# VHH binders against Protein Ta0236, part 20

Target 1, 206 residues: Protein Ta0236, of Thermoplasma acidophilum (q9hlj2)
Amino acid sequence: MHDLIMSMAEVDISLDIGTKAVRLARAAASSYLRNEKLPDPPADPIFQEKHGVFTTINTYPGNTLRGCIGFPEPYYPLGEGIIRSSIYAATEDPRFEPMKIDEISHVTFEVSILTQPVEITVNPEDRPKAVHIGRDGLIAVYNGASGLLLPQVATEYRMNPEEFLEALCEKAGLWEGCWKYKKVKISKFQATVFGEKDPEGVVEKR
Short names: E, the ipSAE of ESMFold2; O, the ipSAE of OpenDDE; V2, 0.75 times the mean of E and O plus 0.25 times the DockQ between their complexes.

## First folded at step 16 (VHH; framework vhh_etentamig_d1)

Design y1 (from x6 with D30S E55G G56S W107Y K112R; at its last look DockQ between E and O 0.51; V2 from the best seeds 0.00; counts 0 for: pae E 6.5 > 2)
Fold by OpenDDE, look of step 16:
Parts: sequence; structure tokens; C-alpha cells
Structure y1 (fold): chain B 206 residues (1-206), chain A 127 residues (1-127)
Amino acid sequence: as target 1 above (206 residues)
Amino acid sequence: EVQLLESGGGLVQPGGSLRLSCAASGFTFSSYHMSWVRQAPGKGPEWVSGISYRGSYTYYADSVKGRFTISRDNSKNTLYLQMNSLRAEDTAVYYCARTEYRYTTDYGTVYRHFDSRGQGTLVTVSS
């Protein structure tokens, strides 16, 4: 009996909103590094709505990760989430030293706006069938351990659904094949991603 | 100023029950995830339980699963921890903590960040 996974409504976010989101992320990180007043979110209603969000900072032109922090749950209003995630990505990503202000002009910002995660309730063996590569991000939770992979991770590494789930297990610090275990909670979400082509440059939907 | 005030601690016998409360002020309580953390004498802090900002999701450490129940009343800005079947090893100072879950991508890890906590309330389980 295949549990009907209700299709998550895709977040339809305009390029205009995406552009504003990315600009907000940059402005927030920049202001913080300069010890200036943080920017206010745009007035658009969506920025007052609670959405999961990630801010990714990449070097330019090297396009290497410089920081990435997010809140996959609708923890904050989108505007606040962007401000926080961007600052944290710049200064509190444990993988990197805090950014210096001089780096701001040599990085690009990317903002991922997420849908609410939905638990995959199908039989564990059928979980791969419930995962759509290129669309779905994944979250695993088990006994206090947690891991998250954005949709683009699967595409970048050319993963199939099973491989994506395995990667999720690894990221969560769980055992190989953890996604086959019923007690391991697997959730999926979608993301709309916007990013600068170059520092302070044109924002594109990705 | 963020304020968290724990209450409800005390001495209880093994197998007993206790209900902790945490009164929150100085921030929009309903906008934040909350946790209970505890620290036993001579030990480091231990995360006990968490609850989402709307209360829709609850999380527990393995050590307390099935015995403890976290809840919240956003209308009262109050966090609760119902502790049943208490054990000696549950003896600790219990703290209410405002919780932020931070996630990294690209094989990063998840962090529970406790940006604020109260002074704690002592729970002693002893025969």
C-alpha cells in the first residue's frame, strides 16, 4: 500500500523577488562585516512570510564555496531568514573562517527559498521512488542526528535517488543504508534558487 | 532583553513525575524553536528535548524518549517539560533555551544553537 505522498506545492517565486532576496543577503552580510546597521527586508509580502531559506556564498571567479547556512524549516520570516543566514554564512560557517570585508567584492551570493519539508511516509524501500532528482532536497532525522541536502547536490554530483539518500545518511552521520530504516525520518522539500552571476551582478534563477 | 525563567524543579523519588515550566519574555516566543537542556553535576550540558515554534514538531534525546514530553503555549509564552518515570540519572539543572537550528549544505552539519537560556531549575531524583 503506497502511502500517497501529497505533492508539495512548488514555490513560485518571481525573478524580481529572487533578485531582492539576493540583494538583501549581500547587503546584510556586507553591513554586518562593516559593523553597520542591518538592512530592512523588502516590503513585498513574501518577505514577511515564513519560509525555509539558505544563503550560499561562493568565491568569484573561482566559484568555490565560501559559506553556506540555512534554515530549512520556516523558522523566520523570509526577510529575517535571509539576513540571518547570509550573516551566518559569512561569519559562522564552521567550515570557514569569518569573511573579511574585503572579500565581499570577490564573492557571489545565492539564496535558496524552500518549501515546507514533508515527510516521506512510503515504505522505506520505496523512498527512492519518492525522490525526484533535481527537484527535491532531503532531510534525515534520527535520534538527534540530522542532515540536509539541497536539490542541486544531487544534480551536481549526478546522483540517482538511492545515491542521494545514501549521501544524506552520510551527511547526517548515520549509517549506510539508513534510509531503509523506518525509524529514520526522511523528509523532502523543494527550493527556488537565485544567484548572482558575478559580484553585485545580474541575478538569475537557477 | 530576552528572558527565560525556569520553574518546577525539586526533589522527587525515582519513578516520580515533575513538570517544568519556562516563562519567556523579551522576544516573540511563537517565532522561535525552544529546547530543554540539562547539566548534571560534573557533566557537560545535554540536550534533552526540542519543540518547533508552532509546537508541531517535538524532538527528544534517546535518554528521555517515552518519558518526557515537551510542549508549549504560545499564548502564554510558556514552554513545558513533563517528566515522567524519573530516574537518578535525570538529576540535573534544567535550562530552557531559545533554539536556532543552523544547517549547512555540501555535506555540512546541523547545529542547535542556544542563543539564550535561563538560570535553570534543579531537578533532583533521589530515594
Scores: ipSAE 0.128, ipTM 0.595, lowest interface PAE 1.6, mean pLDDT 89
Fold by ESMFold2, look of step 16:
Structure y1 (fold): chain B 206 residues (1-206), chain A 127 residues (1-127)
Amino acid sequence: as target 1 above (206 residues)
Amino acid sequence: EVQLLESGGGLVQPGGSLRLSCAASGFTFSSYHMSWVRQAPGKGPEWVSGISYRGSYTYYADSVKGRFTISRDNSKNTLYLQMNSLRAEDTAVYYCARTEYRYTTDYGTVYRHFDSRGQGTLVTVSS
């Protein structure tokens, strides 16, 4: 089977789950800033499964990045990963000052849930054919060096698959054309994104 | 409560070897990346080596590559650092640390965050 088809078959996250994920992210950051007990993850089984995850916080209504931290590797249970990534995005993103509790009503939360990465096992010459722009994020690993690009990077910069693979090489600190070398491991994943329309408002699937 | 207990430090001559151990308790050791961090007298902390939670990937600072080997035994909740060909510059207090790799999505920056560390074990390399 084609790697793209199998990747699509591996993940389907409902809006109900996505809403719970975003609500958890907001509750975790809010509780942390108030020095209150952190929320428990929802009971749904997926929150006990290991997933890569990012929490993004944007200003509202300005929609300017306020913080974004995540764990691309699926080694935390999703619920714990959301709690950690949310608190870190709010308070430990080195690009921004820690949030104050007064800001909570002026931001929106977004959670990106990553699929388990799947190695692209075709010959290097065929790797571009296995990459679906706008759907796939990419990971490169070679001798301890690694890099990751989220799916939206390719569409935001209007990249074709070869350009996306090349950007990945640069991100990983590797050489130009590294993806043509079979010992560079390339994996793909998808991100399902859910975010608040406005602060504490309706959650949408993006 | 997370506890990390380093041991195995001591006085050795240049060119000698030591093996450090770190006994972990109070958390699921096999779920966490681990690192060794050292602090030489009068200097700030320096990351030395890291290992993934399953032990499949190891990483080394350039200053120790080829001389130090990190390993873990998840069945014993223990982290190790085998230090060979020791130099005076390796003199430091060595800490084991629970490690979290953090990424941002604006173009990604990998940071090593050490959310817990032990009390350290002193390694002195001297004639």
Scores: ipSAE 0.025, ipTM 0.467, lowest interface PAE 6.5, mean pLDDT 86
ESMFold2 (binder alone), look of step 16: mean pLDDT 80; pTM 0.811

Design y2 (from x6 with D30S R54E E55G G56S K112R; at its last look DockQ between E and O 0.39; V2 from the best seeds 0.35)
Fold by OpenDDE, look of step 16:
Structure y2 (fold): chain B 206 residues (1-206), chain A 127 residues (1-127)
Amino acid sequence: as target 1 above (206 residues)
Amino acid sequence: EVQLLESGGGLVQPGGSLRLSCAASGFTFSSYHMSWVRQAPGKGPEWVSGISYEGSYTYYADSVKGRFTISRDNSKNTLYLQMNSLRAEDTAVYYCARTEYRYTTDWGTVYRHFDSRGQGTLVTVSS
């Protein structure tokens, strides 16, 4: 029985939409830090659609992580998700102190728009074969523990599928080789990533 | 103001069933994930179950998996917890909590953030 791996329809998001998403993220974080009214999402229909989303904030020009928060599930309409994730990335990432308003001009924003996660239902031993490095992000869930890795993590660290799954186990606070355990739920998703080249600069699809 | 009002608790014998309800007001109910959290006497809070935005996804602690069912009716702004096969160890005050699942990337962790909860309803399972 060929489990029709339903080709997760690649969310084809235009650069225009991506640009709007990144701008929204920046505006939301900026407004929040300034204690100003939050921006409204763009009128484009996609921003009312439910999508998982991550906002990543990096220092500029150092390009080091300054904050990253997301909702991998379609928790909010995309617009709201971007607003919330950007604010949280700026102020409530537990790894960092809240950003100061003066930092806004020295960071870049990146927005990842996600597809709906799909459970990898193959035999646990075959899970690596179901993972496409550079395309798939992963989610692990077991006994209330959860972890998520974006697709770019695998590419940045030059991981093979097995290594990527191991990293996922670690991130989830699970044991080594947890991905071989049937009761550990492993899901995959895809992300379209847009980011500023420089603060308030040109947005590119990554 | 966000308000969550739990109901349906009471005394039940082991093996019995209860259905808890939580009436939500003061926010767009359908825009939030919801959870049930319980606290037994002398113990810390324990996450019991969660449900996603439209109810498409449900989550359970291992301790209640297969026995409890979380559901929601967004048209009524109400969260439910069907509890079957109740055990003495299920005795606790049960709270309805508005929930965000916050994920970090790179090497971060996921957090269940409960930004609001009700006063709770007591469930006592005793013979």
Scores: ipSAE 0.277, ipTM 0.643, lowest interface PAE 1.0, mean pLDDT 90
Fold by ESMFold2, look of step 16:
Structure y2 (fold): chain B 206 residues (1-206), chain A 127 residues (1-127)
Amino acid sequence: as target 1 above (206 residues)
Amino acid sequence: EVQLLESGGGLVQPGGSLRLSCAASGFTFSSYHMSWVRQAPGKGPEWVSGISYEGSYTYYADSVKGRFTISRDNSKNTLYLQMNSLRAEDTAVYYCARTEYRYTTDWGTVYRHFDSRGQGTLVTVSS
């Protein structure tokens, strides 16, 4: 039941939708850098639904991070979120200089579409069992404090579920072991990722 | 055109309370995250508190946690800040602001961007 509950939280997004998402991200960044009118989102209904989203830009062929900005909460309609996150990843990521138009042909775009968060309602001692490392991002909320960790944080730092929950408590500014207290609300979400194999190339699901 | 109008400021003694309001118009209030930001004389702006668009999530700077409570009434297009146990260091002009939370991949780092704010309301805490 535990494993089944985790699989039910996944977003089922087709490759056709994912391709449109990635093409929109590239078009938004390119149009912005050229001082041209921004693209309209595709007509497909999902682009008007609120979803969390990240746009990641990597160098090509080096495949190193060039920018990554997003909105993990389902705040914007997906199309608007992709446009905003792409422009920000290209031009307003504080870790990097703003992208120049000549760079566009030397980067790949990747879009991560996030599921709606689902509260983990099991007893606190069982919360680690409800967390799937590598698939789940986490949110904690308690008494005016909150924190969020993306799914890749746990894999990049080689965390087990308890370590991931502890890191979440720390991120939220809460106490050590906060996840063991039932009044701390903990939710999980996942990401479906689509990206270009090479600049303007075939989009694949990751 | 976005309009944000703060009110409820005034002179209060240390340990006292005030309730600030922010009336919003010219946009769909319930679709935006909101914050309170303050600016003391001779200092730069300081984020105080934030609230998600639906009101489910609230956030506080360490300096005000436990003393201030942010809330919103989406049916009245109004943002509130209840300020208790006021201190001299809380003296500032208080602004409400539309907020965009941006995240990077490195440990989920959060950046706050304020795309609009009001004219402010002065809070003076003095005996």
Scores: ipSAE 0.396, ipTM 0.712, lowest interface PAE 1.8, mean pLDDT 88
ESMFold2 (binder alone), look of step 16: mean pLDDT 80; pTM 0.810

Design y3 (from x6 with D30S G50A R54E E55G G56S K112R; at its last look DockQ between E and O 0.38; V2 from the best seeds 0.00; counts 0 for: pae E 3.9 > 2)
Fold by ESMFold2, look of step 16:
Structure y3 (fold): chain B 206 residues (1-206), chain A 127 residues (1-127)
Amino acid sequence: as target 1 above (206 residues)
Amino acid sequence: EVQLLESGGGLVQPGGSLRLSCAASGFTFSSYHMSWVRQAPGKGPEWVSAISYEGSYTYYADSVKGRFTISRDNSKNTLYLQMNSLRAEDTAVYYCARTEYRYTTDWGTVYRHFDSRGQGTLVTVSS
């Protein structure tokens, strides 16, 4: 169990990789808005690995949400997922008008890289103890039904682990207390977040 | 050239079951998320269910949860919808669609984009 717990903590994305990810997101949106060839992903192996990813665009100054689209499932290679999520956050978020090229220099980009989900294999009564509020997102799968909650849901709504698991059951369309049944597969994942301090500025790990 | 061919529709009694199939060709099926979308007479299209490209994640509209099961067989390039406990409200033309799931930050709100769909198969639920 110690090695499994240590392994979860060892999934760490370097600032160098995070900087490349954020630069890729900005370049993808910029190139798309200019009707130019999209950038190639960096050569680093992680960009060929499948990861869930979100791109968030905020106004600058003001730091208010301008667009945020993502793919929480590890469906695309990370590089492709960043390119797609960035373009969609800029131009296809239904909450906002498509971004115009004049706006690109007045926003900041943020990329959230999600880890591969890891099943929580403890006995069901111990599942709440395996959930780390503010760190973990959750997935439930049972009998063809599934649901997912991002890590920030628990902190934004001030949930404890049991409340978070109950919200997950509801999101999945399952019954109250579904997480107490061992045949309901519960998995957790984390997000590592990198973002620009200023438009095109230094990238920080958040 | 993308081709999606739905089959398995028909007339069924309330409470009955039906299994829809969608044969895919002209693209790498295992690389795409897939959905079922339905359209009842005189109504707009309604998303029903979706499944990730490898089959690991499934999603359902509230109106069908617990009654319908989506699945896929990537070796046969085929998408399925098992429909149980059918009700009159399920009467519609059912379409198979290539899908991209997009999520926002607000409780993981899902938005689906359908870039292709088939001709559809009619499901009629009546006594």
Scores: ipSAE 0.139, ipTM 0.573, lowest interface PAE 3.9, mean pLDDT 86
Fold by OpenDDE, look of step 16:
Structure y3 (fold): chain B 206 residues (1-206), chain A 127 residues (1-127)
Amino acid sequence: as target 1 above (206 residues)
Amino acid sequence: EVQLLESGGGLVQPGGSLRLSCAASGFTFSSYHMSWVRQAPGKGPEWVSAISYEGSYTYYADSVKGRFTISRDNSKNTLYLQMNSLRAEDTAVYYCARTEYRYTTDWGTVYRHFDSRGQGTLVTVSS
């Protein structure tokens, strides 16, 4: 019985929405750093819908990671998720010291809007076949441990599906080959990514 | 204002059972993951169990796995912890905590952030 991995409907998010999302992220982080009132989400209905989201902050022009926080599970409305993730990316990413307000003009914002994760229910040995490099992000959950990799991780590091799953195991703090274990829950999701070309500049779909 | 009110704690003998409840108000309960955390005398806080916002997923610390069961009733805005086979080492103040899962990308780690918790309920396991 070929468990029809229901093709997660690609959330087609317009560039307009993406632009608004990125701008919201920047505004939220900026306002927070300035101890100002946080912005309201745009009025577009999608911002009231629950979506997983990541905000990534990169230095400019160095294009190095400055912060990244996300909520892969869609328990926040998108607008709220963007506001929270951007603030957290700026101030509460454990890998970095909190940003200073002076840094805001020297960073770019990127927002990833996610689809709802769907469990890969195929036999563990067939899990690599269910993973599409460049499209699918992955989540692993086992015994309270979890890890997540965005789709672009696989492309950036030129991973095949198996390598991507291995990387996922590592990220989750699980053992090598954990993706072959039936009790390890592997889910996939898709992300639409929007980012500034330069600080406060044009937003592009990536 | 977010409010979490724990109840159900008390004195119980080793091997006994206890059921904790947490009444939540001031937020959309069904939109948040929830956890139980405990703090024993002289020790730091310890995460005990978590449940997803819809209740579809449950997580347990190794120390309580197989003995404790977390559940929730979103219609009643209530979180539960069924504790069976209680041990002396389970003695602690148990807190209900609203839980946010924060993920980092690019080889980052997931964090459970507890942005709100109640006053706690004391569980004492003693012969």
Scores: ipSAE 0.410, ipTM 0.727, lowest interface PAE 0.7, mean pLDDT 91
ESMFold2 (binder alone), look of step 16: mean pLDDT 81; pTM 0.829

Design y4 (from x6 with D30S R54D E55Y Y111H; at its last look DockQ between E and O 0.67; V2 from the best seeds 0.00; counts 0 for: pae E 2.5 > 2)
Fold by OpenDDE, look of step 16:
Structure y4 (fold): chain B 206 residues (1-206), chain A 127 residues (1-127)
Amino acid sequence: as target 1 above (206 residues)
Amino acid sequence: EVQLLESGGGLVQPGGSLRLSCAASGFTFSSYHMSWVRQAPGKGPEWVSGISYDYGYTYYADSVKGRFTISRDNSKNTLYLQMNSLRAEDTAVYYCARTEYRYTTDWGTVHKHFDSRGQGTLVTVSS
């Protein structure tokens, strides 16, 4: 019995909103590093809506990861989520030392705005069929363990759906083939990604 | 000011049960994930259980899985931990903690951040 996976409505976020989101991320991180007052979110209603969000900071021009923190669940209003995630990406990513203010001009900001995760409720064996490479991000949750992979991970590594699910298991610290286990909760989400081409430069939808 | 006040701790025999409560104030309780953490004498803090702000998810450490149940009542700004089948190794000060789950994009590792916790309540399991 193929459980009808309800097609998640794609959140169509305009470039204008994306630009504002990225600018907010940069401003928040910058203000924090300068010990200045944090910026207010834009007045656009979407920034008051709860959305999952990731802020990614990359070096420029090297384009290497400098920090990335997110809230995949709609934990905060988007504006607050961006402010928090950007600050955390800059200063509290456990993989990196806190950024210095001098670095802010040598990095680019990227913001991923997520849809609400939806559980994949099909039979475990059919889970790969419910995953769309290039579109869907994945979340795995089991017994206090969790992991998340953004959609671009699958495309960057040229993964098929099964490989993507395996990678998810690994990311979650779960066993190989964990996605075949019914009690492992697998959810999918979509992300709209906006990023600077260069520091403080033009924002593009990616 | 964020305030968390744990209660319900006490002395209990092995195999016994106890129910902890945490009264929250000073913030929008229903908007935050919450956790129980414990610290046994001479040991570091241990995450015990977590619950999402919307009741959608509950999480447990392996050490308490099947024995403990976390719940919350957002209308009362209260977090609960039902502890059954208690063991000596469950002896600890139990803290409720406001929890933020932070994810990294690099393989989606989740980090539990506890930005606030209470003073704790002592649970002693002894024969």
Scores: ipSAE 0.457, ipTM 0.740, lowest interface PAE 0.7, mean pLDDT 90
Fold by ESMFold2, look of step 16:
Structure y4 (fold): chain B 206 residues (1-206), chain A 127 residues (1-127)
Amino acid sequence: as target 1 above (206 residues)
Amino acid sequence: EVQLLESGGGLVQPGGSLRLSCAASGFTFSSYHMSWVRQAPGKGPEWVSGISYDYGYTYYADSVKGRFTISRDNSKNTLYLQMNSLRAEDTAVYYCARTEYRYTTDWGTVHKHFDSRGQGTLVTVSS
């Protein structure tokens, strides 16, 4: 059983670090599109630590999704993860055509820095109580199938915890109610999000 | 420089067995998901099997399930594929690959990317 006094440490990342992360993402995509040497990550220790990360690119004006690729597991050091996710979001998101260099001044960059996923170990009937809408993203794994939903999916679609778990099952290609089965592994993670207000402009914590 | 070196292929009769190896260098092997991908003459690449970096979970294409076993030895930076009960349709060049799961933010759709860099190893199943 999971008791109520157990806490999940929130990711508390300074605006200075977040600004460096977003600048790195833009520089990586821009350098790649110009066929130039990729930027080095900032020296700050966090960029050498393994973190899950997403880079999101939106149109400006209009704020419409242009690309978003990430690695929710702490696969890469954060700096490398930002560089890779930014380049992939710009050029290898299968939902969109590869970005051209003349487009770079008409988009904003956003970086989501993720905590390491932790398994929800409570009894299945209590899993909805362990999910905090707007804070938690979810991962489901069962028999080689997996699915992931970022925290903002639940808030954007106005889901309660049970609806969020059901959407996760669908994303994983599993059956309706899969989260009620104890052998479906469900993990949660959090994200701290930083993004440009305008192209190359002030970076804000979201 | 990242290198993947496949070996262990050869000529084998139907029903026979082979064990493929992939020697990895130039990266932290224990931090990467790995896969075997094969390409038969005149066909496109086909994913065969995968193994996770952190949990040791294994995955198989339906066509090989129950006959093939993927494994890894992180201390030797080596990926293996034990192939049993081989059939003519298993004839292909086999490549090992680093597997990168790329997630999109919109509903978290997973896209698998296979980074294969070796020459592969030819498996021929013939009477």
Scores: ipSAE 0.295, ipTM 0.654, lowest interface PAE 2.5, mean pLDDT 87
ESMFold2 (binder alone), look of step 16: mean pLDDT 81; pTM 0.836

Design y5 (from x6 with D30S R54D E55R; at its last look DockQ between E and O 0.47; V2 from the best seeds 0.00; counts 0 for: pae E 2.3 > 2, unsure alone 63.4 < 65, grease 24.3 > 24.2)
Fold by OpenDDE, look of step 16:
Structure y5 (fold): chain B 206 residues (1-206), chain A 127 residues (1-127)
Amino acid sequence: as target 1 above (206 residues)
Amino acid sequence: EVQLLESGGGLVQPGGSLRLSCAASGFTFSSYHMSWVRQAPGKGPEWVSGISYDRGYTYYADSVKGRFTISRDNSKNTLYLQMNSLRAEDTAVYYCARTEYRYTTDWGTVYKHFDSRGQGTLVTVSS
């Protein structure tokens, strides 16, 4: 059965770039909340390349989610994607009230830079074999519904590939076992994650 | 300035067909996802269909699946909606909308954000 080893181009993002990305995210959200001019992306070429991106905001020191918005598709140049996602995470995450400026010093920023999603084209029953826990994020799309899970979701919850796919179905608002249906499009991607240890603190690759 | 101009609406009998067009200007059309949304009298807006900017992925509401087809011509900056097998319940003002899909890592669905839409075109399905 066609284990098509799709050679996914791994995005190797340096810590320097990651640090700049996180700083940009913080600066963008901060500037927006202050009604200030938004920052310009760094001059590094990668910020002009289209990459999927997520910005996650967590409370500090509580480390609870405060906002998360992303563009898993390479919809925007990375720099723009970070600016938008960070602002949206701060102010337009429907799960949370918009952040206030006084909260900025009590949150940490995390940026996930994604590879381009690649459709898993194997037989549906073989989809679990095509999923690498800890590496692959997943996207499900079917009939206008979609869901996405980052790679770390699988590791945090100690999921096997099948469980991860089930979780994906749930995330997408689809039925249990949706990943067994050929018409449900399943894609995988990889993410490089960078985050502050503390507000405005050292950025680590996670 | 972002401009979206819908056309092609009109009166049609049940079972009939209609093709809507949306002319886009003021932005790089090929760089944006697009959607059709509709609003029936006395009802709230309803997402009808979406199309990706690059791969041509298409999405449909359950209510129109199998009957409607969304397409785009990036060379003409135009979005289309082919509507077949029209029903009375399809009566609405149809809007073309520039669409941003926002995702979250927390348990939930994608959020469709429509940052721009046109004035709409009226589709009336009546015997």
Scores: ipSAE 0.504, ipTM 0.752, lowest interface PAE 0.6, mean pLDDT 91
Fold by ESMFold2, look of step 16:
Structure y5 (fold): chain B 206 residues (1-206), chain A 127 residues (1-127)
Amino acid sequence: as target 1 above (206 residues)
Amino acid sequence: EVQLLESGGGLVQPGGSLRLSCAASGFTFSSYHMSWVRQAPGKGPEWVSGISYDRGYTYYADSVKGRFTISRDNSKNTLYLQMNSLRAEDTAVYYCARTEYRYTTDWGTVYKHFDSRGQGTLVTVSS
């Protein structure tokens, strides 16, 4: 029987929801920079569910990274996570100067919505078989240590599942082969990405 | 409005003990990772200890490991720091903070952000 949690891990997010998410991200950053009241999240139920999220801001038309901050663990309701990640990407990304209001019309916003993490409960020897490269991000937790790798890390570095799990151990500050130990908790999640084609323009699924 | 109210500081001799408390209000305490951060005179902030929202994990700076114990009571919205074997170097104002893990796109690099401190509680270790 198909597990509801597994079904949840494969569900696509609609373009309508993605558009609302991106609009919320832009509105949050804009309102913050203007010292105005922050927007309320959309009423759709998903925005009240806890999801990991990233907001990415790129220059336009140059399409170079201007800021990107996220909370990949499902710590906040999605709406709150979008508002926070957008403001932080605009003003608190340590790689960049805080954005000024005159920049807002010269950037595009992108929101990455992460699914609920699902623990990989198979025997440790079979964990690589449960990892889908390019789809899955991974979280490891053990004895106060934790680490997380986003889905694109495996594809950008051309990793197979075992290499991805090893990189996860390294990221968590754990030992080589930590994923082979049953008490290391390993979870997987997915990301769906939506972004503006042009500043304030049409939102597309990526 | 988020409030964090530290208490329990005082004057103590080297080798002594103190127990700090932090009363939290204005947010769902049981949903947040928490930390203690201290600031000694003339120095920048130093992270001391952290605890996960569900009490599953505790973390300590090397300088306090084995001497300090962090804990929380989610039913009382209170964070604690038991400080034993105190040294002159522990003299500082101690603050509790919400801990927020923030990630960037480069390898998902993680940095910790400490949010919404109160006025702190002074710990002075002196003979």
Scores: ipSAE 0.315, ipTM 0.655, lowest interface PAE 2.3, mean pLDDT 87
ESMFold2 (binder alone), look of step 16: mean pLDDT 79; pTM 0.806

